# Ledger of designs, part 40: VHH binders against ATP-dependent (S)-NAD(P)H-hydrate dehydratase

Target 1, 310 residues: ATP-dependent (S)-NAD(P)H-hydrate dehydratase, of Phaeodactylum tricornutum (b7fxe8)
Amino acid sequence: MKTWNDGKTIAIERCVLPLDASLHKGSSGRVGVLGGSARYTGAPYYAAMASLQAGADLAFVFCAQEATLPIKSYSPELMVAPVYSASDFDPVRLVDDMVNEIGDMLPKLHCLVVGPGLGRCPLVMKAVARVLELARSQQLHLVLDADALYMMSLPVYRSSLKGYDRLVLTPNVVEYQRLFPKSEDNNGESMEDASDEELAAATIVRKGAEDRIIVDQRQVMSCGEEGGLKRSGGIGDVLAGTLGTFTSWHAILLDREAVSTEDLPLSCWTACCAVKRATKRAFDDKRRAMTAPDVLHHLGQALDEMTRED
Below, E stands for the ipSAE of ESMFold2; O stands for the ipSAE of OpenDDE; V2 stands for 0.75 times the mean of E and O plus 0.25 times the DockQ between their complexes.

## First folded at step 16 (VHH; framework vhh_7b2m_4)

Design x7 (from w6 with D105E; at its last look DockQ between E and O 0.88; V2 from the best seeds 0.00; counts 0 for: pae E 4.8 > 2, SAP .669 > .668)
Fold by ESMFold2, look of step 16:
Structure x7 (fold): chain B 310 residues (1-310), chain A 122 residues (1-122)
Amino acid sequence: as target 1 above (310 residues)
Amino acid sequence: EVQLVESGGGLVQAGGSLRLSCAASGFTFSDYSMAWYRQAPGKQRVVVASISSGSYTKYSNSVKGRFTISRDNAKNTVYLQMNSLKPEDTAVYYCAADEYPLFSEEGLYDYWGQGTQVTVSS
C-alpha cells in the first residue's frame, strides 16, 4: 500500500518546514493542547510532547487544575496552565473564564489539538465548544481527538464546525461510525445520500493498522507503513500531537503562500507515516515491552531519517 | 533592550485621582499582557490590575470600581486610572509585561519597570 517512500518527495516539498538558522523561537510551530482532567493526565502529555518531538517550537497544555502538577512532573519541557478546577469551580462562571483565558492565547497558536484526556463534564464541553467557535473565527487549525470527537457526535456541538476546512478529525473505526453513520450502506443507500454532511470539509484520519485519509467521505490516500504488533495506550495521543505539528507547519506554509488548503490531507498523511515508523522502531527495540514513551523516544529520529537530505 | 518607564505618580489627597502611564519599548507591545503591581512600605509586591493582549482586564478586590487599566497599542502604552484614592493605596507602582502570563507563575512577569511613587495623604 502507500508508504513513505512512495510520497516522500512531494511530502517533503509541501509538508515539511525546513530547518533554518535565521528563524525566531516559535516560528517552527506553536501547538496548543486542550485536554487533561482530574482523572486523565497522561494523554495531554503524550500529545504535547509528541508535538515537540515532531519539531514544534512550543507546546502549551490547557488542562484542569488537578492535572497541572502531574503533567509538569512528567517533563518540565511543556508550558502547562490550568483553565478550570474540577473540585472548586463556579458553574456560572466556568464557561466564560475558560473561553477568556484560552481565547487570549488562540492568536498565538498555529494549531489547537483538542480532546486528549478532556473528559465529558457537560460544562467543560460547553466551554470547549465556545473555544472551538472562537478558534474557527480566527481561522485557527484544529485537530480533534478522543473526547472532542465525542463532542462532534452531538448535534449541538457538531453544527458549529459545519464546512470548516482547517479541521482534522482522528477517529478510530468505532468513532468514525459514530461520527459518520451514513457512510455505510445500511439501508441500501450509497454514501452519496449524505450530501449535506456537516463535517465534509474536514480531513479525517481514520486510525487503524492502515491509516486512511478521508475528505468529503472519500478516501484520498492511506498510510500503509508498518507499525508494531503491540497496541499501546497513548500512541493515539502521540499521533494527535504529531498531527498538531504538521498541521501547524501547514498553516505556516499557507501563510507564506507556498501551499494550498488542499495540501492538508498530505500533511496528515505525513504525520501518520512518522508515527507508524516511530512505532515500528520502538516495537523492534522493545517488542512486548513497548510503551508510549518508547514511541516518543523514536519519533524525532524517525522524522529526521524521513526528511534528511542525502 | 526592553524598557518599561512609569510616570504620573505623586502626592494626592484622599479621594483624589491620578493617572499612571507606562511607556514600553524593545518588544512587540501588542503581543504582551501588561500589569500594574504595587508595593506598600513593609509589604510584598502585589498585583493591582492586568490587561491581556486581547484587552481582557482583571482587578484586585481592593481596587475594583476605583481603578481602570487600559492600553493603547498604537502608543505602546498602558495606563492605570486611579480614582477615589485611599491612604492604603500608598505604594510604589510597577509596570510589568509578560508574553505568556497564563503559563507563568503568578507575579513572575518577563519585564518590570523601575516604579513610580504614589502617596495618598489623609
Scores: ipSAE 0.222, ipTM 0.639, lowest interface PAE 4.8, mean pLDDT 88
Fold by OpenDDE, look of step 16:
Structure x7 (fold): chain B 310 residues (1-310), chain A 122 residues (1-122)
Amino acid sequence: as target 1 above (310 residues)
Amino acid sequence: EVQLVESGGGLVQAGGSLRLSCAASGFTFSDYSMAWYRQAPGKQRVVVASISSGSYTKYSNSVKGRFTISRDNAKNTVYLQMNSLKPEDTAVYYCAADEYPLFSEEGLYDYWGQGTQVTVSS
């Protein structure tokens, strides 16, 4: 178990994008969030807002038409676009339009977070699968969470990202077991003999009391930062968004040849530390009344404290 | 300085054809979606056709099957081939560019040309 202080120096060097006032808007990270349906609007908001609070310049939300107004009403800081409508149901058109609209944006993103509030509509999943294929083809960094993890548990979609090493999965314990049924015992301890070739190249952030970073079915890091005593809804979304920012920074640094693909787990670890610290602060302030917005509120401060030189 | 310069407009008889061009400069053309708008006298400006940075095209219902939008990134130019023109196609045609059209309100493109007049006579 490592705390932030144990890895601070290397993490700042390899994972944190330096601040530069001369940079253009978007240069510090453009994060897309593919999520939000008629039924779920909060999750994509938390993810997108988290990415901004973590330090990304721009957050884009691709969502159902029905989710657009609600998400826009939560914050004017998010760029929100409808990419399909649940009420206007032309299956062929829905998939093609969604894929093309999102596809055109992919080259402009540093990371695409997929899953928060996405729902489990088969047509939407079909479209998302194609988007993921496009993203992979252009080597876009991906963070999959929530319903996207469900999607990856389905045989028809599980192999779609085989061998893709710019992929982060963020399963909780239940989701992890679903994705990797033989990888952990009932106590959450890693079983060394389980191999899964399909997702072996992915970086897995197994969420829990202690967040674990898993690569090639092996735990390589764990977050020893103290969080809150309350597990409120939306914290996972905050983590997904924060990972979006750090993954974006990884992408940017990678393009600059300042880091390697092997540093991606460290970026994930750093994101976990930030969210845990933010959660701890939020809990200390509000205790039993803590909710996801409180974590968001403290996220920027947590990261600032983490990255400031004494 | 960003510039969009339309050309190719003029007077044409009903059933005729015109090809509009829009030459772009001052920005990374390949990263932008391009669109053609038109404004008839006394009417609001409306979208006619759009082409994304990835060459995905959309058309208004009124021009589907008659108009074709295309782009040449090497020339920083977007085109509108207009066939089977009708008197109701008479308008000032505007070229527009947007980096994030999916997130823009209708008519709120980043850059606009000055327009070119298209007149279709009966």
Scores: ipSAE 0.366, ipTM 0.718, lowest interface PAE 1.4, mean pLDDT 92
ESMFold2 (binder alone), look of step 16: mean pLDDT 86; pTM 0.880

## First folded at step 18 (VHH; framework vhh_7b2m_4)

Design y1 (from x2 with L108S; at its last look DockQ between E and O 0.84; V2 from the best seeds 0.00; counts 0 for: pae E 3.9 > 2)
Fold by OpenDDE, look of step 18:
Formats: sequence, C-alpha cells, structure tokens
Structure y1 (fold): chain B 310 residues (1-310), chain A 122 residues (1-122)
Amino acid sequence: as target 1 above (310 residues)
Amino acid sequence: EVQLVESGGGLVQAGGSLRLSCAASGFTFSDYTMAWYRQAPGKQRVVVASISSGSYTKYSNSVKGRFTISRDNAKNTVYLQMNSLKPEDTAVYYCAADEYPLFSDEGSYDYWGQGTQVTVSS
C-alpha cells in the first residue's frame, strides 16, 4: 500500500495544478457532470460539488429537466442545465437535443464525468453513447461512474471506447466483476466474446476499503490512505467528482506538455488519497453520523494539507 | 474592450428581405454562442435565433423558415438573413454573445450590441 507521503513529491509535481492568481476563471478546470434524473438528484450534486471542492473553477451539470431545480437548490455554485425531460416521449427529439446541447459544451470542458444519477433509460443511454463518441473524437477526458459503468457492461456500448486512454472507470467490486468477468464467473449470460481488450486502455479505479488503480488488468497502484470506518452513500460520487478535477488538471498539464498520458493513473491515485483523507476527517468528526456532505466539507482541507510544503 | 456592432437594419416593405450583421471584437468569438434578439415597441426583448460555437442553430417559432442565422469565425461576424419580412418583425434587433448559454437565463447573455432598427412597412 502506498500512502500519500510515499508519492507526495511526484504527485504534486505531475498531478496538481499550481495556483495562480493571474489566471482567468476556468483555467484551473472546467468539469462537466452528465447525470441526474427525475429519480436521482443527489449523486450529480455530490460529484459536481466535489469537483469544485477539489479545486476546479467551474462545475457544469447536465441533467433531466426534473432534476434541475432540485440540484440548483442544493447549491448556487453549480451551473445546472436541463438537457432532456422524462416527460418527453419523442425519442428522436430527446436524443438529438441531448447530444446537441451537451455536444456544444464538450470543447469547453477539461473533463466529463458521466453516470452519477443518470438512470438506465434506454433513450438516455443512447444519447449518452453518442456524447461519449463525440467526447472521444475530441480527446476529452472521461470519468465513468455508476450507471455509466452499467452502460459499459453492455456489449453495444463497451466497444465504443476501445483503446481510449483518456478514460477513467470507477467501479466498485461488484461493478468490476461485471465489467471484467472471470472465466469462472462466466455463467451463460455474458457473451464470452467481450474481449478484455476493449477497456484495456482505460484507467480503472476499483473502489473499496483499499482503492486500487488498474491498467490493462494489472494493478499499478493502490491507495494506502486510511478512510472512515463508515461507508455512506454518496462517497463514490465524491470520488467521481474529485477524479473529475484531477483528470481536468491532467488534461491541462498534458496540453502544456508538462505530463504524459502515463501519468493519468497517478492523478487517479492522488484523487483517491484526497477522498480517503477527507473521509477520515469527516468520520473523526461525525462518526456514525457521517454522510457525504461531511466528506465534501473536509475535501478542500484535505487537499490543502496534502499540497502544503512542510 | 468587448464590442458588438450591428448593421444592416433599415426600412423594408412587407415580403422583403434584410441581412443583419454583427461584428464582434474583444473576445474569442469562436468560443461563444451568438444570438439575435429583438424588442418591439412596448414589448419585452425576445430571442429570435441563436448559433452555438458548434454551429447548432435555434429559432423562435415566429421566424422559423424565414430567418437564417449564420456565423463567420474568420471575420468574427454573425449574420441574420431575414426573408419574407412582416410588419410584426418590426423591432430593434440586438446581437448578443454568451460563453455558456445553456446555463444562462434568457436575456442574460454576457455581451450585447447597441441594436439596429428594422422597420417593415405594410
């Protein structure tokens, strides 16, 4: 297990965007979150807010119309836009509107987080798939979580991101097994042919008591930071959002030719460390009463402490 | 300094055509959604057409099929071709720019021109 202190120097150098007061708004990261449905409004909020707390300048939420008001009501700091309505029964319109609205914003983002509270509506998934294709074509960094991981478990969508190396997946243990079934677990339903090669280029953050960073089915890093003893809902969303920020920073640093694509796992590792530390702080503070907002509350402080010069 | 300067307005007979131009300066034009608004006397300012940085266009129902918005990023200019003009189209037409229009309320664009008068006579 590698702790933050073990990799602090290189992580700060290669993963953390320097603070600069002369920079314009947005220069420290523009993170999009594609998620939020009529049923799920908290998840995209936690992800988006986490990105801001981690140090992104702007967080954009693309969600269902029905989710817009709730999410806006959670925080005025988020830019929230409806991109479809659950009451819209025109499939062509729904998909095209989503793709066009989100597509126009993709060039302005450093990272798109997809999945928190997205739901599993087939029409929405179709639209999201097209968005992902657009994002890939533009070489946009992607973080897939929650229902987006479910999408990737479907053969029709899994191949769309084959070979894409600016992709982060954040499965828990169950989701990981779904994405990468072991030959023994291939009981009848998973078509044997899903070649492990389709997501080989992705960086996988396997979430758990110990977060593991996996590339090409090999563990390359693990987060040895201590978290809380309580696992509350929304912490995964916080991690997804935090990864959004660090992935954004990776994108920015990559553009500056300051880092390489090979550094993406380290960025993910750093994000994991931050969230674990924040969770630990939140737990120490609230104990059994800890919830995701508490983790959000401590996220900025955790990162500040991580990046301070001793 | 950011500037949006409209031109091409004037008096035209019903059924006629006008082409409005808006020349932009002082910002990265290609990154912005450009829109045309109009305000008739005694009425609220309303959106007529918009064109995103990706050239996605939207039109109000009242002008669909008659008006065409386009942009030339090399010239930092947005255009509004207005055909089959009606007296109801009489208004001051404003050019507007917004970096994140999807997240903005109607009328809350970042930058606005001074407007150009369009008068359609019966």
Scores: ipSAE 0.500, ipTM 0.771, lowest interface PAE 1.0, mean pLDDT 92
Fold by ESMFold2, look of step 18:
Structure y1 (fold): chain B 310 residues (1-310), chain A 122 residues (1-122)
Amino acid sequence: as target 1 above (310 residues)
Amino acid sequence: EVQLVESGGGLVQAGGSLRLSCAASGFTFSDYTMAWYRQAPGKQRVVVASISSGSYTKYSNSVKGRFTISRDNAKNTVYLQMNSLKPEDTAVYYCAADEYPLFSDEGSYDYWGQGTQVTVSS
């Protein structure tokens, strides 16, 4: 499956939560975004807002204290809260306090998106690693991007998610090569030669001109939808947030026993199609002037067009 | 309709103890953070203690070590055990509930009780 029309019937059946069949006003997707630091405030905003524009009911941002005012100022639609302060911390209690604050929210989420604007402070990464372990223990779906992918390149953090199949990773080409170094012995740079099985159960969205969906070292589908000719900062964050919504819908459908864990790659493929189509719409309108907010503006309509009957 | 009904207030001597209770109805109690606030005459309402849906507790510095918040999800009730009471603890004590307090301003909880008077005499 390369374009939306190739797979739309199956994708609508297995990946799209029906509009008028919602359980109640609060149950069409609750997405958390763990990210945002003193230096990086835009990325978590784009991810969280994309989740809402793709159809999630609620989006929560867990960020550094220093990021809260900027992110709140971008939009009143997000629920934004600090979970640590870099300038006023107690290293003895920082990790436990951060973990407890986020941990109380985990049962209320369908998906946690981790990484956008997170930064690489060692104590924060230790706390995030414990949050990931708690999320796994509750079978919470995870989407890891940006600095969370950096964390997965470090053995101390990677091993805690070994074998977890409710896990989505979103590397670009460079990040993918870091996560899955070449095997030795007579091979080129083929993905089929990767020997690391720790993350084999994860669904990997390798971003590019075509987005490749990879499970167990094998490409199982790809999204070849046209995007735009301009690269813009923040489109990756829009994809991470859109994946947050589709993994949330997958979790809801899985809980209803309407789908199986093997359908997660199709949900990821569907999100990639939506973002590519939204980007094409935004690029057609704005050309060289296109930025991530333009993609956000088109995301809901692109998805509605994709899922409309006939 | 949501109700929070406080009880257990009264007059006590300094050094004494009281236990406040707050009976809740009209929402899924186990999903909510419960808190106690107090308001002394002429002052702003301030947080005393809170207990999250996962039973994580927080206390203001003025009561830490003397007060204990707890919850009983089977009875939809939150408690505040107040020991070593001081005259400055004299206030109206309010029960409050919020599903997502991490994301709210201080003092902007969703639901509030009518309050119960605690008076500590010297």
Scores: ipSAE 0.230, ipTM 0.631, lowest interface PAE 3.9, mean pLDDT 88
ESMFold2 (binder alone), look of step 18: mean pLDDT 91; pTM 0.921

Design y2 (from y1 with D105E; at its last look DockQ between E and O 0.77; V2 from the best seeds 0.00; counts 0 for: pae E 3.9 > 2)
Fold by OpenDDE, look of step 18:
Structure y2 (fold): chain B 310 residues (1-310), chain A 122 residues (1-122)
Amino acid sequence: as target 1 above (310 residues)
Amino acid sequence: EVQLVESGGGLVQAGGSLRLSCAASGFTFSDYTMAWYRQAPGKQRVVVASISSGSYTKYSNSVKGRFTISRDNAKNTVYLQMNSLKPEDTAVYYCAADEYPLFSEEGSYDYWGQGTQVTVSS
C-alpha cells in the first residue's frame, strides 16, 4: 500500500496545479456535475462542492428542474442549471434540450462528473449517452459514478466509450463486479457480450477500505491512507467531485504539455489520498456522528497539508 | 475594455427588413453566448434571440420564423436579420454577451451594448 508520503513529490509535480494569483477565474479548473433528479439532490451537491473544496474555481451542476432549487439552497457557491424536467413528457424535446444545453457548456469544462443523483430514467440516460459522445469527441475528461456506472453496465452504452483514455470510473466492489464480471472468480454467467476491452482504456478507481487504481484490469496503484472507521453516505460523491478537480488539473497540465495521459492514474490516486485524509480528520472530529458534510469541511485542509512544502 | 457596439437600426415600413450588427471587442468573443434584447417604450427589456458559442440558437415566440441570429467569430460580430417587421417590433435593440448564460438569470448578461433604435411604421 502506497501512502501519500511515498508518492508526494511526484504527485505534487504531476497532479497538483500550482497556485497563481495572476490567473483568471476558472483557470484552476471548471468542473461540471451532471446529476440530480427530483428524487436525488444531495449527491450532485456533494460532488460539486467537493470539487470546489479540492481547489477547482468553478463548479457547474446540470440537474433536473426539480432539483435546482434544493441544490441552490444548499450553497450559493454552486452554479446550478436545470437541463430537463421530470414533468416534461415530450421525449424528443427533453433529450434534445438536455443535450444542447449541456453540449454548449462542454467546451468550457475541464472535466464532467456524471452520475451523482442522476437516476435511471431511460430518456435521461439517452440524453446522457449523447452528452458523453459529445464529450468524448471533444476529448473532455470524464468521471463516471453512481448511476452513470449503471449505464456503463448496459451494453448499448458501454461500447460508446471504448478506447477512451480520459475516462475515470469510480465503482464500489459491487459495481465493479457488475462492470467486470470476469474479474471476480465468480463462475457466474459471463454475459458473453461485454468485452473486457471496452473499458480497458479507462482508469478505474475501485472504492473500498482500500481504494485501488486499476487500468486494463490490472491494479497499478493503491491508496494506503487511513480513512475513517465509519462509512457515511455521500463520501463516494465527495470522491467523485474531488476526482473532478484532479482530472481537471490533469487536463490543464496536459494542455501545457507538462504531463501525459499516463499520469491520470496518479491523479486519481492523489484524489483518493485526499479524500481518505479528509475522512480521517472528519472521523476524528465527529466519530459516530460523522457525515459527508464533515468530510467536505476537512477536504481543503487535507489537501493543503498534502501540498505544503516542509 | 469590453465594448459592444450595435448598428443597423433605423426606420422601416411594416413588412420591411433590417439587419442589425453588433461588433464586440475586449473579450474572447467565441467563448460567449451572444443575444439580442429589445425594449419597447414603457415595457420591460425582453430577450429576442440568442446564439451560443456552439451556434445553438433560441428565439422568442414573437419573432420565430421572422428573425435570424447569426455570428461571425472571425469578425467578432453577431447579427440579427429581421424580416417581415411589424409595428410591434419597434424598440431599442440591445446586444448582450454572457459566458455562462445557462446559469444566469434572464437579463443578467455580463456585457451590454448601448442599443440601437428600430422603428417600424405602419
Scores: ipSAE 0.533, ipTM 0.786, lowest interface PAE 1.0, mean pLDDT 92
Fold by ESMFold2, look of step 18:
Structure y2 (fold): chain B 310 residues (1-310), chain A 122 residues (1-122)
Amino acid sequence: as target 1 above (310 residues)
Amino acid sequence: EVQLVESGGGLVQAGGSLRLSCAASGFTFSDYTMAWYRQAPGKQRVVVASISSGSYTKYSNSVKGRFTISRDNAKNTVYLQMNSLKPEDTAVYYCAADEYPLFSEEGSYDYWGQGTQVTVSS
């Protein structure tokens, strides 16, 4: 499938949670975003807001203390909490506090998006790795982007997610090469020798002009929807957050036994289509002036058009 | 309407014990973090203990080892067993509930009880 029209019938059936006025608040997706540092505050905001604009009921941001006020200032719609302070580098206290606070929230989430603006402080990465292990032990769906992809390039962190199939990674081409160096040596040819890959069960969204959905080193779908002629910072974060919502909907539908684990790639493909269409709308509106907020503005409209019955 | 009703307070000698109870209604109890706060005269209300929806407990340093928080989801009730009481434990004790307390400022839980007085003599 290359464009939304090619796959819309099955995607609507298997990936889109219907609007329902009788639903309890929070039942249409609870997305957490673990990210945001003293230096990088915009990325987690874009991811969390994209989750809401794509249709999640609640978006939570777990960030550095130093990022809390900036992110709250960007939008009152987000639930934002500090889970560590960058100035407090006691390994025992930081890791234990961060893990305990986030751990209490994990059962209340459908998906945790990790990485936007996270930074690469070793102590923070150690704590995040423990959070990922806890999330896996509870079968929580994960979307890893940005600095979380860097973490997955490091063997010590990669091995803890071996074989996990409720896992989405969102590398661009360069990040993909870092994560899967053997697969890139084939120059687009067969990847048969990648069968021993620890992350083979994950759904990979390889971002580009055409987004490629890869499972077990094999492309299973692609999104060729037209975006825009301008590359704006923050679009990757919008995609990560949109994936948070579609992955949450997938988790909800799995719990209802309405879909199977094989449908996660289609959910990811659907999110890619939504973001490409929103970007196209934003670009047609703003041209050279387009920024990530313009894409956010169009995201809900794009998704509504994609899923509305005539 | 949400209600949190504390009971079990009173006057007790130093070294004694009390068990506080808080009966909750008007919300899905099992989804909430429950907490006990206390307020001594002239001081701000401070957390004593909390118990998450998953039964994870936290205690302030001043009560660790002496107080035990527990919950009974079937009875929509949270308890605070207070042993080895000291005069500095004298305060009004409040029951509080919050679905997402991590995202609230200190002392900003969604729901609060009216409080029950605990007075420790000597």
Scores: ipSAE 0.293, ipTM 0.666, lowest interface PAE 3.9, mean pLDDT 88
ESMFold2 (binder alone), look of step 18: mean pLDDT 88; pTM 0.893

Design y3 (from y1 with L102Y; at its last look DockQ between E and O 0.84; V2 from the best seeds 0.00; counts 0 for: pae E 8.0 > 2)
Fold by OpenDDE, look of step 18:
Structure y3 (fold): chain B 310 residues (1-310), chain A 122 residues (1-122)
Amino acid sequence: as target 1 above (310 residues)
Amino acid sequence: EVQLVESGGGLVQAGGSLRLSCAASGFTFSDYTMAWYRQAPGKQRVVVASISSGSYTKYSNSVKGRFTISRDNAKNTVYLQMNSLKPEDTAVYYCAADEYPYFSDEGSYDYWGQGTQVTVSS
């Protein structure tokens, strides 16, 4: 287990975007969050806010119309766009509009976080699949979480991101088993011959008491930072958003030829460290009363402490 | 300096046609969503049509089938072809540019033109 201090020097160099007052708005990261339905509004909020608290300049939320007002009411800092309506189930219109609206914004993003509060509507999933294809074609960094992971567990969608190396998955233990079933766990949906090849190029952040970074079915890093003793809802969303920022920074640094694609796991590891530290702080403060907003509150401070010069 | 300059407005009879143009300068035009708004006397400014950087178009219900928005990135110009004009289309028409159009509640565009008068007589 490596703690932040064990990898601080190289992580700061290769994963943290330097602060620069001369930069225009958006230069430090533009993160999109594709999520939020009539039923789920908190998850995309936590992800989006986490990206901002982690240091991104702009956070965009693409959500159902029904989720727009709630999410906007949570914070004025988020740019929220309705991209479909749950009451409109015209398949052609829903999918096309959603794909077009989000597709137009993809070139402006450094990372797209997909899944928080997305739901499992088949039409929405179809649209999201097309968005993912567009994103891939543009070499956009992707972070998939929650319902997007469910989506990736489906054979029809799993193959769409085969070989894509700017992809981060954030499964918990259960989700991980679903994505990578062992011969013993082959329940009905897992094709016996499902080769782990489809997601081999992805960086997997397996969430848990100890976050593990896995590439090509091999653990390459683990986060040894201490978190809180309480597992509250929304912390996974915070991590997804934080990963959005660090993946954005990776994209920016990659564009500057300052890093390589091989550094993406380190970026993920750094994000995990940040969230764990924030969670620890939040827990120390609120103890049993800790919730996701508390983690968000401490996220910026945690990162500042991580990146400040001694 | 950012400029949006509308042209093509004027007086036209009901059933007639006009083509509005908006010439943009001072920003990367191709990256912006362009929109046409209109404001009738005593009424609130409302969106008429928009065209994204990817050429995705949206129209208000009142103008669907009659108006067409288009853009020429080489000329940094957005157009509004208005056919089958009605007296209720009478308004000042404004060109607007937004880098992040999907997130703005009514009217939070980055840049606005001065407007061009369109008058449709009965």
Scores: ipSAE 0.025, ipTM 0.503, lowest interface PAE 4.4, mean pLDDT 90
Fold by ESMFold2, look of step 18:
Parts: structure tokens; C-alpha cells; sequence
Structure y3 (fold): chain B 310 residues (1-310), chain A 122 residues (1-122)
């Protein structure tokens, strides 16, 4: 089993952006979250807040108009922008307008997290697919969760990301089987590689009691950190947002030529360790009463402990 | 230090045209969204038009089809061409700049000019 102490030295060296006294707003990570619909407002909040608690400077939420007031009410720290209206829905203009509004912001981001609370409205999915293509054309790092993973299970959408290596997918076991139906869990052995290779370049974070990091249909590492005994709703969103921050730091370090594209899986592993440790601390404190806000509360403390120099 | 300097205001008869300019300095102009706001006597300041760093334009309903916002990144200048002016367009017009305006509270841009008076007579 691989735990944080096993990989701490290399992870700090290659995945953690150093604190710098010359920092200005936005220089330590700008994470966008594309998600939130009239029905689902909590998931994008947990993802965006986790990004901030993990150390990003700015967290932006692109959501349905109907989700803006609820999400702003949860925290003043989030920058929330409506990008479509479910109640004033214009099917002729929706896709172009949504793409234009989000597209203006893409060059200002280090990572875009897509999926939390997004919903499955067909026109919204068409707009999101165009946003993903535009993000790829700008080499923007992507973290796909929840309804964005559903989109990637559909052939029409997954082909646009074929071969993209600045891509993180975060399936649970069931979602993973939908994305890679011929893949097998062989208890640390190599997985079946007869499956479709369209998403083979992506870093896969297969969530579970042990998080597995998979590239090219092969498990390259795993996070065996102890979490908690309670499965709380929202922890997946916390992980997606934490991945947003570590992926943003990877993008910054990559642009500085301090790391290579091969280091993205290690950044994902580091995020998994952080969330597992935060969950363990929250569970030890709250037991059956633990909820996602408790995990968020402990995330900064867990990361400080993990990255503290002796 | 950031500066936004409006010019081109004045008195014009209804149906006439006027062009406002706003010269910007002290920030990377091409990264910012530029906007025009106006404030009529006794009323709140409201958005008139904006143009993003990617040149996406938005207009208030009251000016759509009559006003055109544009930018010249080489000159660090944003313009507002105002045609078919009405007495209701009488206001102080302000230039504003914000790097992330889609997320700002309404009327809460980072930087503001001092304003230029536009008066439309019947």
C-alpha cells in the first residue's frame, strides 16, 4: 500500500507550489468549476471551496443562473457567474452564448473542473462539449467528474478528447466500468488493455477505499491512506476541487519547465492523499456525525502537515 | 497607478451622434474587460455596454442597436459610438475596467474614470 510518507519527498519536490512572499492574487492557482444547475447547487460549491482550502488563490464557478444566488449565499469567497438560464431557455442561442461567456475566461485559468452538479440537459452538454474542445485547443488542464464523466461515456463526446494528456478523469468503480468496460481490477496486476484507447492518455483517478491512479489502462500508483468509515456525500466533490488545485500547480510548474507532463499522475496522487488524510481527521473528530464541511475544515490542516518541512 | 480618462462628452441635439473615448494606463489593457456605465441625475449608476478581453460585447436593452462599443488594444483605448441619441441618454458616462467582471457585484468594477457629461437636448 502506498501512503503519503512513502512518496512525500518527490511529491513535495514536483507537485507542491512553494509559498512566495512576492505573490499577487491569482499566482498560486486559478481554478474554474463548470457545474451547478437549477436542481444541484451544493456540488459545485464543495468543489470550488475545496480548491481554495487546498491552496488555490481564486475559485470561479460557472453555473446556471438559478444556482448563482444559492452558491453565493454559501460563501462570499467564491466568484460565481451565470452562463445560462434554465427558466429563460433559448435553444437557438444557448450553445453559442454559453461558449462565448466561458471561453472568454479560459485563458485566465490554470485548470477547469467540469461536472459537479452539471446535470444532463442535452443543449447544456453540447455547449460543454464545445467548451472542452476550446479548452483543449488552448492546452488547458481539465478535471472531469460527475456528469462530465457521463458525457465521456457517450462516443459523440469522448472522441473530442482523444489523446489529450492534460486530462484528469475521476470515476468511482461503477463510472470506471462504464468508461472502460473491458478493464479489470487484478489486485495490483496490469489491467486488461484490449479496451478503447481514446482516453488512454488521460490520468484516471479511480476512487474507492484505495484510490488508484491509472494511465494508459495501467495502474501506475495508488493511494492507500486511511480515510474514514463513513461515506459522506460531497467528498467526491472535495476531491475534484482538490485535484483542481494540484492540477493548477502542475500547470504552473510545467510552464516554468520545472516538471514534465509525466508528473501529472503524481499530482493527482498527492491530491488523493490530502483528501484521505483530511477525511481521516474529520472522521476521528466527528465519527457518525461527519459531513463534507468537516472534511473541508480539515483539508488545510492536513495539507500543512503533509508539506511541512522538518 | 491605474488611470482611466474619458473624453468626447458634450451637448448634442436629439437624434444626433457622439463618440466617447477612454484612454487607459497602469495595467495590461488587453487582459481587461472594459465597460461604460452611466448615471442620470438622481439615479443609480447602470451598465451601458461592455467589451471583454476576447472582444465579446454586451449592451443594455435601452441602447442596443444605437450604441457600439469597441476597443483598440494598440492604443489602450475603448470607445462608445452613440447614435440616435435621446434625451433619456443624458447622464455622466463612466469608463470602467475589471479583469474578472463577470464575477463582480453589479457596478463593482476594479477601476473607474472620473466621468464625462453627455447632454441630449430636445
Amino acid sequence: as target 1 above (310 residues)
Amino acid sequence: EVQLVESGGGLVQAGGSLRLSCAASGFTFSDYTMAWYRQAPGKQRVVVASISSGSYTKYSNSVKGRFTISRDNAKNTVYLQMNSLKPEDTAVYYCAADEYPYFSDEGSYDYWGQGTQVTVSS
Scores: ipSAE 0.012, ipTM 0.538, lowest interface PAE 8.0, mean pLDDT 87
ESMFold2 (binder alone), look of step 18: mean pLDDT 87; pTM 0.890

